VH-VL binders against Ras and Rab interactor 2 (RIN2). Designs and how they scored, part 25

Target 1, 92 residues: Ras and Rab interactor 2 (RIN2), of Homo sapiens (Human) (q8wyp3r787to878)
Amino acid sequence: FQNYLRVAFQEVNSGCTGKTLLVRPYITTEDVCQICAEKFKVGDPEEYSLFLFVDETWQQLAEDTYPQKIKAELHSRPQPHIFHFVYKRIKN
Key: E = the ipSAE of ESMFold2; O = the ipSAE of OpenDDE; V2 = 0.75 times the mean of E and O plus 0.25 times the DockQ between their complexes.

## First folded at step 19 (VH-VL; framework fv_romlusevimab)

Design v5 (from u5 with light chain S93T; at its last look DockQ between E and O 0.73; V2 from the best seeds 0.70)
Fold by ESMFold2, look of step 19:
Structure v5 (fold): chain C 92 residues (1-92), chain A 122 residues (1-122), chain B 108 residues (1-108)
Amino acid sequence: as target 1 above (92 residues)
Amino acid sequence: QVQLVQSGSELKKPGASVKVSCKASGYTFYDYYMNWVRQAPGQGLEWMGWINTYYGNPTYAQGFTGRFVFSLDTSVSTASLQISSLKAEDTAVYYCARSRFYPGSGSYFDYWGQGTTVTVSS
Amino acid sequence: SYVLTQPPSVSVAPGKTARITCGGNNIGRKHVYWYQQKPGQAPVLVIYYDSDRPSGIPERFSGSNSGNTATLTISGVEAGDEADYYCQVWDTTSDHVVFGGGTKLTVL
């Protein structure tokens, strides 16, 4: 069965790409970061984190949050808010 | 400018009911949950729960599932807290405070009402 | 059921640095928010996402969060900083907001 999370990768040297990850329903942000480090082949994973872009603002997601739950909350409204999960450098 | 304006302070007897209102202005009302926070005299802040301002469904913290009722009048951007069967221990300042409708990324309160003092005495 | 622990009081001389701690199991895996409450007033958000300041909060206010301790730091303390300070987290296990017990900052 399919459990998907769309994550954009933002890198100052390579531009922005996106991947759809196959993930467990209750994956934590910490674990998503681990998968992203592998999938996007970063050499310094400790300098990256998962961010949420929504309401024209960025927020770094804390390690013990659940991106799939956040996605469900944002989709709970009939008029969707535009949002993106972005794996990027913490100090960019 | 974002404002949350609460109704005036109340003096009540045990067993009565009280309704505290919180009128919001300066933002899109349904984009934020409305939270209620209690502060007993000389004590800290205690989260009571919230109401989803778009769908109108409340969520109550443990200990607030009985005599406490959150409600909305979206036509006037107003959230209300009703406390029934008032007890002396309900004496407190009651605050409304807004939070984003997606609490999974973190729930926090960027704007608060001025507070409503409810005093319950014999 | 998540618990945040704050010292009940902190005293600091004017112009010095105040540090107010907020203890919690693995609190560094969470975001911490801080509120200032002056007597007779509603709380005001002073730090969110561990270390960010809302517009209008002076740079003297800063925050950190790692391991089991988050800290609100106020440099160059002024008499106007006397207040109660509360830390707060969102507990993803219970889906509850949790406040610390509060710390009274006295400027002596």
Scores: ipSAE 0.763, ipTM 0.929, lowest interface PAE 0.9, mean pLDDT 93
Fold by OpenDDE, look of step 19:
Structure v5 (fold): chain C 92 residues (1-92), chain A 122 residues (1-122), chain B 108 residues (1-108)
Amino acid sequence: as target 1 above (92 residues)
Amino acid sequence: QVQLVQSGSELKKPGASVKVSCKASGYTFYDYYMNWVRQAPGQGLEWMGWINTYYGNPTYAQGFTGRFVFSLDTSVSTASLQISSLKAEDTAVYYCARSRFYPGSGSYFDYWGQGTTVTVSS
Amino acid sequence: SYVLTQPPSVSVAPGKTARITCGGNNIGRKHVYWYQQKPGQAPVLVIYYDSDRPSGIPERFSGSNSGNTATLTISGVEAGDEADYYCQVWDTTSDHVVFGGGTKLTVL
């Protein structure tokens, strides 16, 4: 696995910004969320989660999942997939 | 209209083999894992494993190795479960169910086959 | 192996609220999914991602998940809700799908 993860931050008032995170291969979604909270200076991280947008669908990643594993799987497919990891608020 | 249509009921003797089929339609077959779930009479749901419909790689749950084989016929969007050396305890309803094709992201079964009853009796 | 624990049975009077629990170690760190199974039928997904409802599932069905317990709540229970209910998770450690033992909901 490559040791980088591109994550977009989606906020209603600020639009969407992105950062490239240097992360270990088996970092969890929970850990990524913590990194995102720090880097994007989120004051209420409990209301945010990491989402995967792929094939026109949104998927909320559980805390114990592995974003790098997901990325690797998507890249291993013969056909390219456009996907995004997005740090954003959880739906009410 | 997503549909998973399974083959009919089976009655087998101990030691025989059975092959249950699951034909998918209404969606892109290789975008989802195909899962197999066993339910013995009066018992709960038991995940047997899944097969990667894109690469054809099966993953078997603990307890379902050896006599259980997952296979595909992608030309007709069909997944199959073969059970060899059947035992009485293999008597159950077997379901196929699709799940999202992203390992480690959380999988759930949004569509199920109607189930196939396999009865093993001497 | 990861284990999900459900009560074997829950009874509720019509119009009342049924709560079916699903216990698991740090289950709040996972996504929980719920299925309804009526006699002689295949399971039907009723809750996904802890609290989301698939199209066609009444609002009477709701889900929550925190700590070590996930809960399926059925408000205004109807006779047609009598069924077995199963919780399910994906265990990333073992790469296994895990079902709870199931709960028989009886409408009195």
Scores: ipSAE 0.602, ipTM 0.911, lowest interface PAE 1.0, mean pLDDT 94
ESMFold2 (binder alone), look of step 19: mean pLDDT 94; pTM 0.959

Design v6 (from u5 with light chain D52E; at its last look DockQ between E and O 0.77; V2 from the best seeds 0.67)
Fold by ESMFold2, look of step 19:
Structure v6 (fold): chain C 92 residues (1-92), chain A 122 residues (1-122), chain B 108 residues (1-108)
Amino acid sequence: as target 1 above (92 residues)
Amino acid sequence: QVQLVQSGSELKKPGASVKVSCKASGYTFYDYYMNWVRQAPGQGLEWMGWINTYYGNPTYAQGFTGRFVFSLDTSVSTASLQISSLKAEDTAVYYCARSRFYPGSGSYFDYWGQGTTVTVSS
Amino acid sequence: SYVLTQPPSVSVAPGKTARITCGGNNIGRKHVYWYQQKPGQAPVLVIYYDSERPSGIPERFSGSNSGNTATLTISGVEAGDEADYYCQVWDTSSDHVVFGGGTKLTVL
């Protein structure tokens, strides 16, 4: 019964900070980005997005995706791939 | 080197069955769903569905839930499409294509089989 | 039942820029993928995540996606670019893959 999403915040000038967000199962990536902008105190939210790091590659998540569903898919294997959700700038 | 090799083209009569195979190599078979895509002569691409290569459960697109069966032989990294009670409208090229096992971040096809032509002729 | 709409055909002179559109309701909230298919061949992925190029795809191929329209752009068009081009999305509401109807690019 867990509604948590771990999100790392990455800035170019510092190390990563992480927070565990309490979210509903059907939250969209767009809504997660809004929560992250508030929680990480970001002044220019339009320059950030939620990314998935998996298989040693980055991908920007589209606004209408569901991070909790993606997490469940990645955890569906006995030996799941290592992955991270990262809130970071779209450009360096 | 990722490769998807499909079985040879088939000529069938209406009412028969056909099985198209797709053998994968060069990657971890369970890390990708296997998709089937149909292309009728002169027409566009039509997604038929996929099969989860780890658990073996299929998902069929609208219109493909009846006579179409996806299956696996994981011991030889092979996915198969069986079409029963063939009709003339089943005449098409059938492609296999892989997508990542986590489709929620987006499902796209980085590698395709060469295609298998199934011709159903009365 | 998400629908993608492409023009059936686009013509462009060699060396010029071709633009192939893919229309869909709020497609800018989705990622768009593009495939090139030459006659008698399987499709080949040329753009993923709206604008990313797989290894081996020339820089002449680029993509954009905003609002209700995604666009595949091919600059410096060559005769070898003559093909059918398909856009594709993942539809989160149906958990289905959706292809556009395809666009035949003719190089005149």
Scores: ipSAE 0.731, ipTM 0.925, lowest interface PAE 1.1, mean pLDDT 92
Fold by OpenDDE, look of step 19:
Structure v6 (fold): chain C 92 residues (1-92), chain A 122 residues (1-122), chain B 108 residues (1-108)
Amino acid sequence: as target 1 above (92 residues)
Amino acid sequence: QVQLVQSGSELKKPGASVKVSCKASGYTFYDYYMNWVRQAPGQGLEWMGWINTYYGNPTYAQGFTGRFVFSLDTSVSTASLQISSLKAEDTAVYYCARSRFYPGSGSYFDYWGQGTTVTVSS
Amino acid sequence: SYVLTQPPSVSVAPGKTARITCGGNNIGRKHVYWYQQKPGQAPVLVIYYDSERPSGIPERFSGSNSGNTATLTISGVEAGDEADYYCQVWDTSSDHVVFGGGTKLTVL
């Protein structure tokens, strides 16, 4: 796995900004969210989660998942997939 | 228009082999994993494993190693389950089901085959 | 191995609300999926990602997941809802799909 993960921060009034995180291959989504909360200076991280946008669908990643493995899997597909990891608020 | 069509019912004797096929249509075959699920009479669903439809590498659940073999014929978008040395306890309905699995994102089965009944009886 | 625990059966009167639980250690850290299976038929996905409904699934079906328990809720239960319901997760530790034992929902 690559040692970087690009994560976009989506906020209602601020638009979308992206950061490249240097992370271990087997870092969990929970850990990535923690990193995101710090880097994006989120005051209420409990209301945020990491989402995968792929194939025109949003997928909230469970805490015990591995974003880097997801990334690697997507890259291994025979057809290119456009995907984004997005740190944003959880739906009500 | 996604469809998974499985082969017909099988009646086998103990020690024989059976091969159940699952033909996929209506979607890009190699974009999804193909899973196999067993359901013994009156019992629950039991995940047997999956096969990567692009690379062809199978992953077998615990308890389904040895006599169970997943295979592909990508030219006809078909996944197959072969069970050798059949036992009475192998009597069950076998389902194929596709999943869009990205490791860690979770796996769920949005489309299922109609099931194939395999009966093992002497 | 990861284990999902469901009650073997749940009974409910027509028009009432049925709740089917699925217990698992820290299941709230996972995504839970629910399937409906009627006799002689293949399972049908009714809930994915804890609370999302596939197209064609009535709004009467809802899901929640937190702590150690996921719940499938069926409001305004109809006779046609009588079926077996299975919860399912992906266990990242074992790299296995895990099903619950299933719950038979009886509409009285």
Scores: ipSAE 0.552, ipTM 0.907, lowest interface PAE 1.1, mean pLDDT 93
ESMFold2 (binder alone), look of step 19: mean pLDDT 94; pTM 0.959

## First folded at step 21 (VH-VL; framework fv_romlusevimab)

Design w1 (from u5 with heavy chain N52D; at its last look DockQ between E and O 0.07; V2 from the best seeds 0.00; counts 0 for: pae E 13.1 > 2, placed apart)
Fold by ESMFold2, look of step 21:
Structure w1 (fold): chain C 92 residues (1-92), chain A 122 residues (1-122), chain B 108 residues (1-108)
Amino acid sequence: as target 1 above (92 residues)
Amino acid sequence: QVQLVQSGSELKKPGASVKVSCKASGYTFYDYYMNWVRQAPGQGLEWMGWIDTYYGNPTYAQGFTGRFVFSLDTSVSTASLQISSLKAEDTAVYYCARSRFYPGSGSYFDYWGQGTTVTVSS
Amino acid sequence: SYVLTQPPSVSVAPGKTARITCGGNNIGRKHVYWYQQKPGQAPVLVIYYDSDRPSGIPERFSGSNSGNTATLTISGVEAGDEADYYCQVWDTSSDHVVFGGGTKLTVL
């Protein structure tokens, strides 16, 4: 619906910090990771990725995927799902 | 109402090519992935892959990365499967089926086309 | 590559309960979908997300999924339920859809 994407930042022992990003519909996961690295001020961005948490399951998003398309797809009248985009360490 | 209407059955010789079409109606075409599923005579269902109807990116199952090409004509809400260099083992019913993509949960097929029989015979 | 195992056939008397199994390693951590295919027809979704029914599917159809086994249960079986039944998952390691081999339900 909107050109916004809410992303949580998760660090190893810290709580969750969220930001709402204004992004274009065609932005890639790679581009979102770059925005998150700047917004959350991470010093080692190569160690982080964007993850999707849905149905109690984590999935690392490939760099050539489109988070806004994933968000739109998860919105469904007959199948409402609770989901979160989370920027976190790959080994975490 | 959702409908997927496939092109008619084909009789081909080995080495020829075939194009199976799947015309969608009753829903927003780019909101759903289009999948292709094969069923050889007397056999089970085999997923061939899908195409992202919003971005046009195909994904092929491991055994279908060569002679099989998925494509779209979004102006008429149509997905197509092209099979080149046909072999006798390509004889099957080919279904289109729509799905939503749910990362981590997978995809399921809520509506199917009627199937297109492709027969490859000398 | 992930494998789903189904019995080739199940026979059930009219009015009784049919149980069709779908075996897979840790299938209880996946979401299972079930399809009915009658002779000469395309498959039809009968169960999704392990246990949910699409609109128009009778309450006689139910599903469960735990451990290494998912089960499609059809209570009060009718002759019209004779069909092949397929289970299906999405395999995260390969990013592929996987079907079971199918089970022929016969109502005797």
Scores: ipSAE 0.005, ipTM 0.611, lowest interface PAE 13.1, mean pLDDT 85
Fold by OpenDDE, look of step 21:
Structure w1 (fold): chain C 92 residues (1-92), chain A 122 residues (1-122), chain B 108 residues (1-108)
Amino acid sequence: as target 1 above (92 residues)
Amino acid sequence: QVQLVQSGSELKKPGASVKVSCKASGYTFYDYYMNWVRQAPGQGLEWMGWIDTYYGNPTYAQGFTGRFVFSLDTSVSTASLQISSLKAEDTAVYYCARSRFYPGSGSYFDYWGQGTTVTVSS
Amino acid sequence: SYVLTQPPSVSVAPGKTARITCGGNNIGRKHVYWYQQKPGQAPVLVIYYDSDRPSGIPERFSGSNSGNTATLTISGVEAGDEADYYCQVWDTSSDHVVFGGGTKLTVL
């Protein structure tokens, strides 16, 4: 499985910008958030989290989850699912 | 509008089998896991596992392997729990509850069935 | 296995604030969900994602989660709040849903 993760950054009153992260298979959501905070130069990372958008629904990922595992699972589905990992503000 | 309607109470002898059904309505059945939760009399909630309504693959919690079988009838949006070789300790209320797909993204139960009481007594 | 610890019971006078704790190792790194269960009824989700309330749940219900403790807070407790409350998490290590032992809230 490829060691990359596509993450979009959703900012208030702005469009989404995406970055491809090179990450290990067992990187945690917490780690991904830290990487995102750095790459997107977020000043208040405590207000942000990683979300999964799939099947027209938003799911906030807990810090101890594994985005790459989720990605792998989604790709293993018989039918393709359009999904996005989005780094955005909590409760916004 | 979302509803989970379970089958009625069951009274069984030890060694018998029981099948509890959970009919879902008001939402896309295959978009959610169907979970089973056991609650023995006077006890807390105990997660038994779930079934992936998309694949039809069950996952059983520790302690609920072997005699417990999750199944689906997707044509009628129904999940079922079958317990074989019933024991007195299986006496409990069994709930079905839906949860969103994709482990780690916040698995919680926003809608529950009304519960099915299974009583096992000689 | 991951374990959630709740006090077996909490008592509170009407109008006062009840706090029900849910302890777990680094629970603050997880999302905690809370359920209310009244006698003879199915559980009802009252808090999800640590602090969000489903529609229909009064603002009196709030949740917090940090460190090793999640807390369900019920302000202005009413007689109707008397119930069992369960915390719940998803344990990624075992891929199991884990419930706390439940807390019986008694309104004095």
Scores: ipSAE 0.077, ipTM 0.807, lowest interface PAE 3.6, mean pLDDT 91
ESMFold2 (binder alone), look of step 21: mean pLDDT 94; pTM 0.958

Design w2 (from v1 with heavy chain N52D; at its last look DockQ between E and O 0.86; V2 from the best seeds 0.00; counts 0 for: pae E 2.1 > 2)
Fold by ESMFold2, look of step 21:
Structure w2 (fold): chain C 92 residues (1-92), chain A 122 residues (1-122), chain B 108 residues (1-108)
Amino acid sequence: as target 1 above (92 residues)
Amino acid sequence: QVQLVQSGSELKKPGASVKVSCKASGYTFYDYYMNWVRQAPGQGLEWMGWIDTYYGNPTYAQGFTGRFVFSLDTSVSTASLQISSLKAEDTAVYYCARSRFYIGSGSYFDYWGQGTTVTVSS
Amino acid sequence: SYVLTQPPSVSVAPGKTARITCGGNNIGRKHVHWYQQKPGQAPVLVIYYDSDRPSGIPERFSGSNSGNTATLTISGVEAGDEADYYCQVWDTSSDHVVFGGGTKLTVL
């Protein structure tokens, strides 16, 4: 269905970069991370993940989740929910 | 403060019906799905399904698609579980628990009701 | 269809570290949540998203998740930690919540 997924890249000391990805409807978070590693040219992709920022909180998305489904769920409510998908380093 | 307050325990005969209510307070009711979880005596937790508190659409877990009906009264922020044609095997504690409406990013239950014991006795 | 496997019981001496496992096929690709249930009480969330603690849960509760095993770790175990512990995931393929069978933690 909708094939756009906007992903911001957050890297310390490099500024914020975003890309709009054309993706298959059932793309997994794991696959999005692989695309992001390539598009944003990270050298250590295992240290990054896709995160969701919503309701002023961050959460790391599990590899087998579907970002397009999450986007559709967030759009399903009449009140706007501002959210961002962000590819960034995992903190320990 | 978030609270889920359930109706009192019930003693029923086989073949009867029961309605367990779960009144929510301290948060925006339609921002969370309401889940129902069963725990038979001495056994573990079993997810029965949820209801979308904005649209009112239930989803039932495998094995709960018959005699179990989820419903809402949004005017009083209350979800209900009705069990019809009660069987002895329905004897359990029934919990309500909330989860965020955007479940695709993960589904977990941060607040639970106190539980309602339903006993089905001949 | 997705199954989570927990040991039925774990015994730990006071002050030691308890480790409760939750096995599942590729569970490391999922987020794991953990609940504590004391007798006669409702479950309480103690870990979510593998390793995050809700407000009010002490730092001695921690979690990890990789490969086929998630682990709840309780350091400095106290008698008050005696409870049943359940792991839980959201199974994206079935759109169902799945609980593990539970682990009874005994402090002795």
Scores: ipSAE 0.549, ipTM 0.898, lowest interface PAE 2.1, mean pLDDT 91
Fold by OpenDDE, look of step 21:
Structure w2 (fold): chain C 92 residues (1-92), chain A 122 residues (1-122), chain B 108 residues (1-108)
Amino acid sequence: as target 1 above (92 residues)
Amino acid sequence: QVQLVQSGSELKKPGASVKVSCKASGYTFYDYYMNWVRQAPGQGLEWMGWIDTYYGNPTYAQGFTGRFVFSLDTSVSTASLQISSLKAEDTAVYYCARSRFYIGSGSYFDYWGQGTTVTVSS
Amino acid sequence: SYVLTQPPSVSVAPGKTARITCGGNNIGRKHVHWYQQKPGQAPVLVIYYDSDRPSGIPERFSGSNSGNTATLTISGVEAGDEADYYCQVWDTSSDHVVFGGGTKLTVL
């Protein structure tokens, strides 16, 4: 596992900004969300979650998942996959 | 069209070995893990483990180590399950099922083989 | 080990709504997937990631997950919906796929 995680912050009216987070290999999605809330100065973090965009699909990551493990798995494949971790509002 | 086609039913005696095959088609074989699921008669689904179809690394669930071996023949997009030293309790339907290669988001099985019945009796 | 608990059976009249529950400790922190299995057939994915529906699955099938309970909801139940239904999660602690015990849905 790598010690960094690139996360984009998506706002409906302000576009996307990205930050590189220094995280431990087995950090949970829940923990990453907490870091994101702090880094992006989100006032209502309960309305946000971490999403994986890969293979033209969006997936909201469960709180107990490991983003670093997902990243490692994606990088381990023979074909390159374009993927993004995106911190954004949960759809209502 | 994605298809997983498994080998036919097997009737074996205790102590014998069996090899169940699962041939995949209609998709890139190495982009999905191949899982094995057991279902004893009248019982529920039980995950046995999976194999990385690119690297060939198997992972066995608790209770399925030792006598159970996952293998691949990538040249024909086929995954196999071998059970040695068969016991009566191994009598079940065995399914192969694919899942996405990145498991961190929560693995699910979108396509299944038709199942292979293995009967172990004296 | 992580355990998923389903009721052994659920009965519903045609046209009514069936709800099949899947209980697990903090299951709302996980993604739950659901499978339908008819007699003599392989399981079929009907819901994934709590509420997403695969193509070809009728809109009558829906899912939700929060707290300690995930629910598969089948509205306008038809005779053809009679089957066993299994919930499933990935347990990150043990790195195991876990299935519920299954629920037999009977259409009265």
Scores: ipSAE 0.613, ipTM 0.916, lowest interface PAE 0.8, mean pLDDT 93
ESMFold2 (binder alone), look of step 21: mean pLDDT 93; pTM 0.955

Design w3 (from v3 with heavy chain N52D; at its last look DockQ between E and O 0.70; V2 from the best seeds 0.59)
Fold by OpenDDE, look of step 21:
Structure w3 (fold): chain C 92 residues (1-92), chain A 122 residues (1-122), chain B 108 residues (1-108)
Amino acid sequence: as target 1 above (92 residues)
Amino acid sequence: QVQLVQSGSELKKPGASVKVSCKASGYTFYDYYMNWVRQAPGQGLEWMGWIDTYYGNPTYAQGFTGRFVFSLDTSVSTASLQISSLKAEDTAVYYCARSRFYIGSGSYFDYWGQGTTVTVSS
Amino acid sequence: SYVLTQPPSVSVAPGKTARITCGGNNIGRKHVYWYQQKPGQAPVLVIYYDSDRPSGIPERFSGSNSGNTATLTISGVEAGDEADYYCQVWDTSSDHVVFGGGTKLTVL
């Protein structure tokens, strides 16, 4: 595992801004969300979650999942996958 | 348009083998795991494992190692479950169900096969 | 192994609200998925990501998940809602899909 994770912050009508997080291999999605909430200065983090955008699909990550494991898996594929971890609001 | 069509009912003797097929259509076969779920008569759903349709690597749930083999025929978008040395306890409906790749995104099954009844009786 | 606990059965009168619970240790940290299974049929996804509904699933179906309990709520229960309902999670520790034992919903 690499000790970094690129996460984009998606705001309403403001596009996405990305940050590279230095994280341990087994950091959880919950932990990443906490880091994101802090770094992006999100006032209502309970309304946000970490999403994986890959293969033109959105996948919401559970709190107890491991984004670094997901990243590693994606990188292990013979064919490259363009993917993004996106911190954004949960749909109501 | 997504469809998973399974093979027909099977009646087998103990010790025999059975192969259940699941033909996928309406989507890119290798973009999804193919899962197998067992349901014994009057019982609940039991996840048997999945097969990575991209690599062809199977992962078996605890209790489903040894006699259970997942396989693919990617040329016809078909996943198969083979059960060898059948036992009476293997009598159940077997479902195939697709789920997204990428462990950690929450695996769930949005499309299911119609199920295949396997009956093991002497 | 991770275990999901559902009540074996729930009964409700037509028009009333049915609540089917799914208990699991810190289940609120997971995403819960719900399936409806009618006799002789394959399961049908009715809730994913705790509270999202697939296309075609009536708004009467809703889900929540917090703490140690996820709940499938069916408002305005109809006779056609009589079925078995299963909750499901992904256990990251074992990398296993885990189903609840299922709940038989009876419409009185």
Scores: ipSAE 0.445, ipTM 0.886, lowest interface PAE 1.4, mean pLDDT 93
Fold by ESMFold2, look of step 21:
Structure w3 (fold): chain C 92 residues (1-92), chain A 122 residues (1-122), chain B 108 residues (1-108)
Amino acid sequence: as target 1 above (92 residues)
Amino acid sequence: QVQLVQSGSELKKPGASVKVSCKASGYTFYDYYMNWVRQAPGQGLEWMGWIDTYYGNPTYAQGFTGRFVFSLDTSVSTASLQISSLKAEDTAVYYCARSRFYIGSGSYFDYWGQGTTVTVSS
Amino acid sequence: SYVLTQPPSVSVAPGKTARITCGGNNIGRKHVYWYQQKPGQAPVLVIYYDSDRPSGIPERFSGSNSGNTATLTISGVEAGDEADYYCQVWDTSSDHVVFGGGTKLTVL
């Protein structure tokens, strides 16, 4: 179980900032997005989502996925995979 | 060029065994799970499970935990499906298909083998 | 176990728009993937992440997903689009792949 999740906030006007969130091990992506909306003070949370950047590609995470499980899977290989969780606008 | 090339079609009698192979090329083999999908004549697609290509751990879907064995030969980037004690109901096309190893973000099949027809007939 | 429901068949006139539905409880909280299978051929991925197209899939193929329904939309339907179409999800609660039953698209 991991109790922390590092999330970058990407906004066109401010660049990227990051926060380490204290989260339950089985938090859903939907719940992470709710926490991010409050922590990053976005006014239009429906226009944002949590994204995974890995293998030089972006993917929007579906609401019923578990970011901590994804993190554990990516760490399961001995070879490093560079990845980031990013809270950002769905259109970009 | 990502390719999954399966072994040729098989005609078998009930009680025999068959081994279907799937040779991968054009990508890093252990970055993707290998999945097996069955399609009986006139029927839809049925997921049978996958094998972790790095650790060799299979996972079988409900109903495929008995006579079906997934295996690897990583030296030749090949996954195999063995079906023992063949029954007429095993008559189907068997596909291999790859998915990324980090399945928590979603599992989907961007490349498929051409399919191997296994016919079990008296 | 999670269940996906598709209509068994859809008929559409050439040049018109086909809509193939995939029903599931709260499917909008999941990503939906779509496959095209022509007779005697392996399935081909045509939509992933609900609405993205792999390279080589024409823009007239599109997808949407919200609530309890995902939809594959094919505009300007051609005879070459006759195929079976399958929706698929990853079920996070069981760690299983789930396919819909398939929809036969007929262009008449």
Scores: ipSAE 0.660, ipTM 0.916, lowest interface PAE 1.5, mean pLDDT 92
ESMFold2 (binder alone), look of step 21: mean pLDDT 93; pTM 0.952

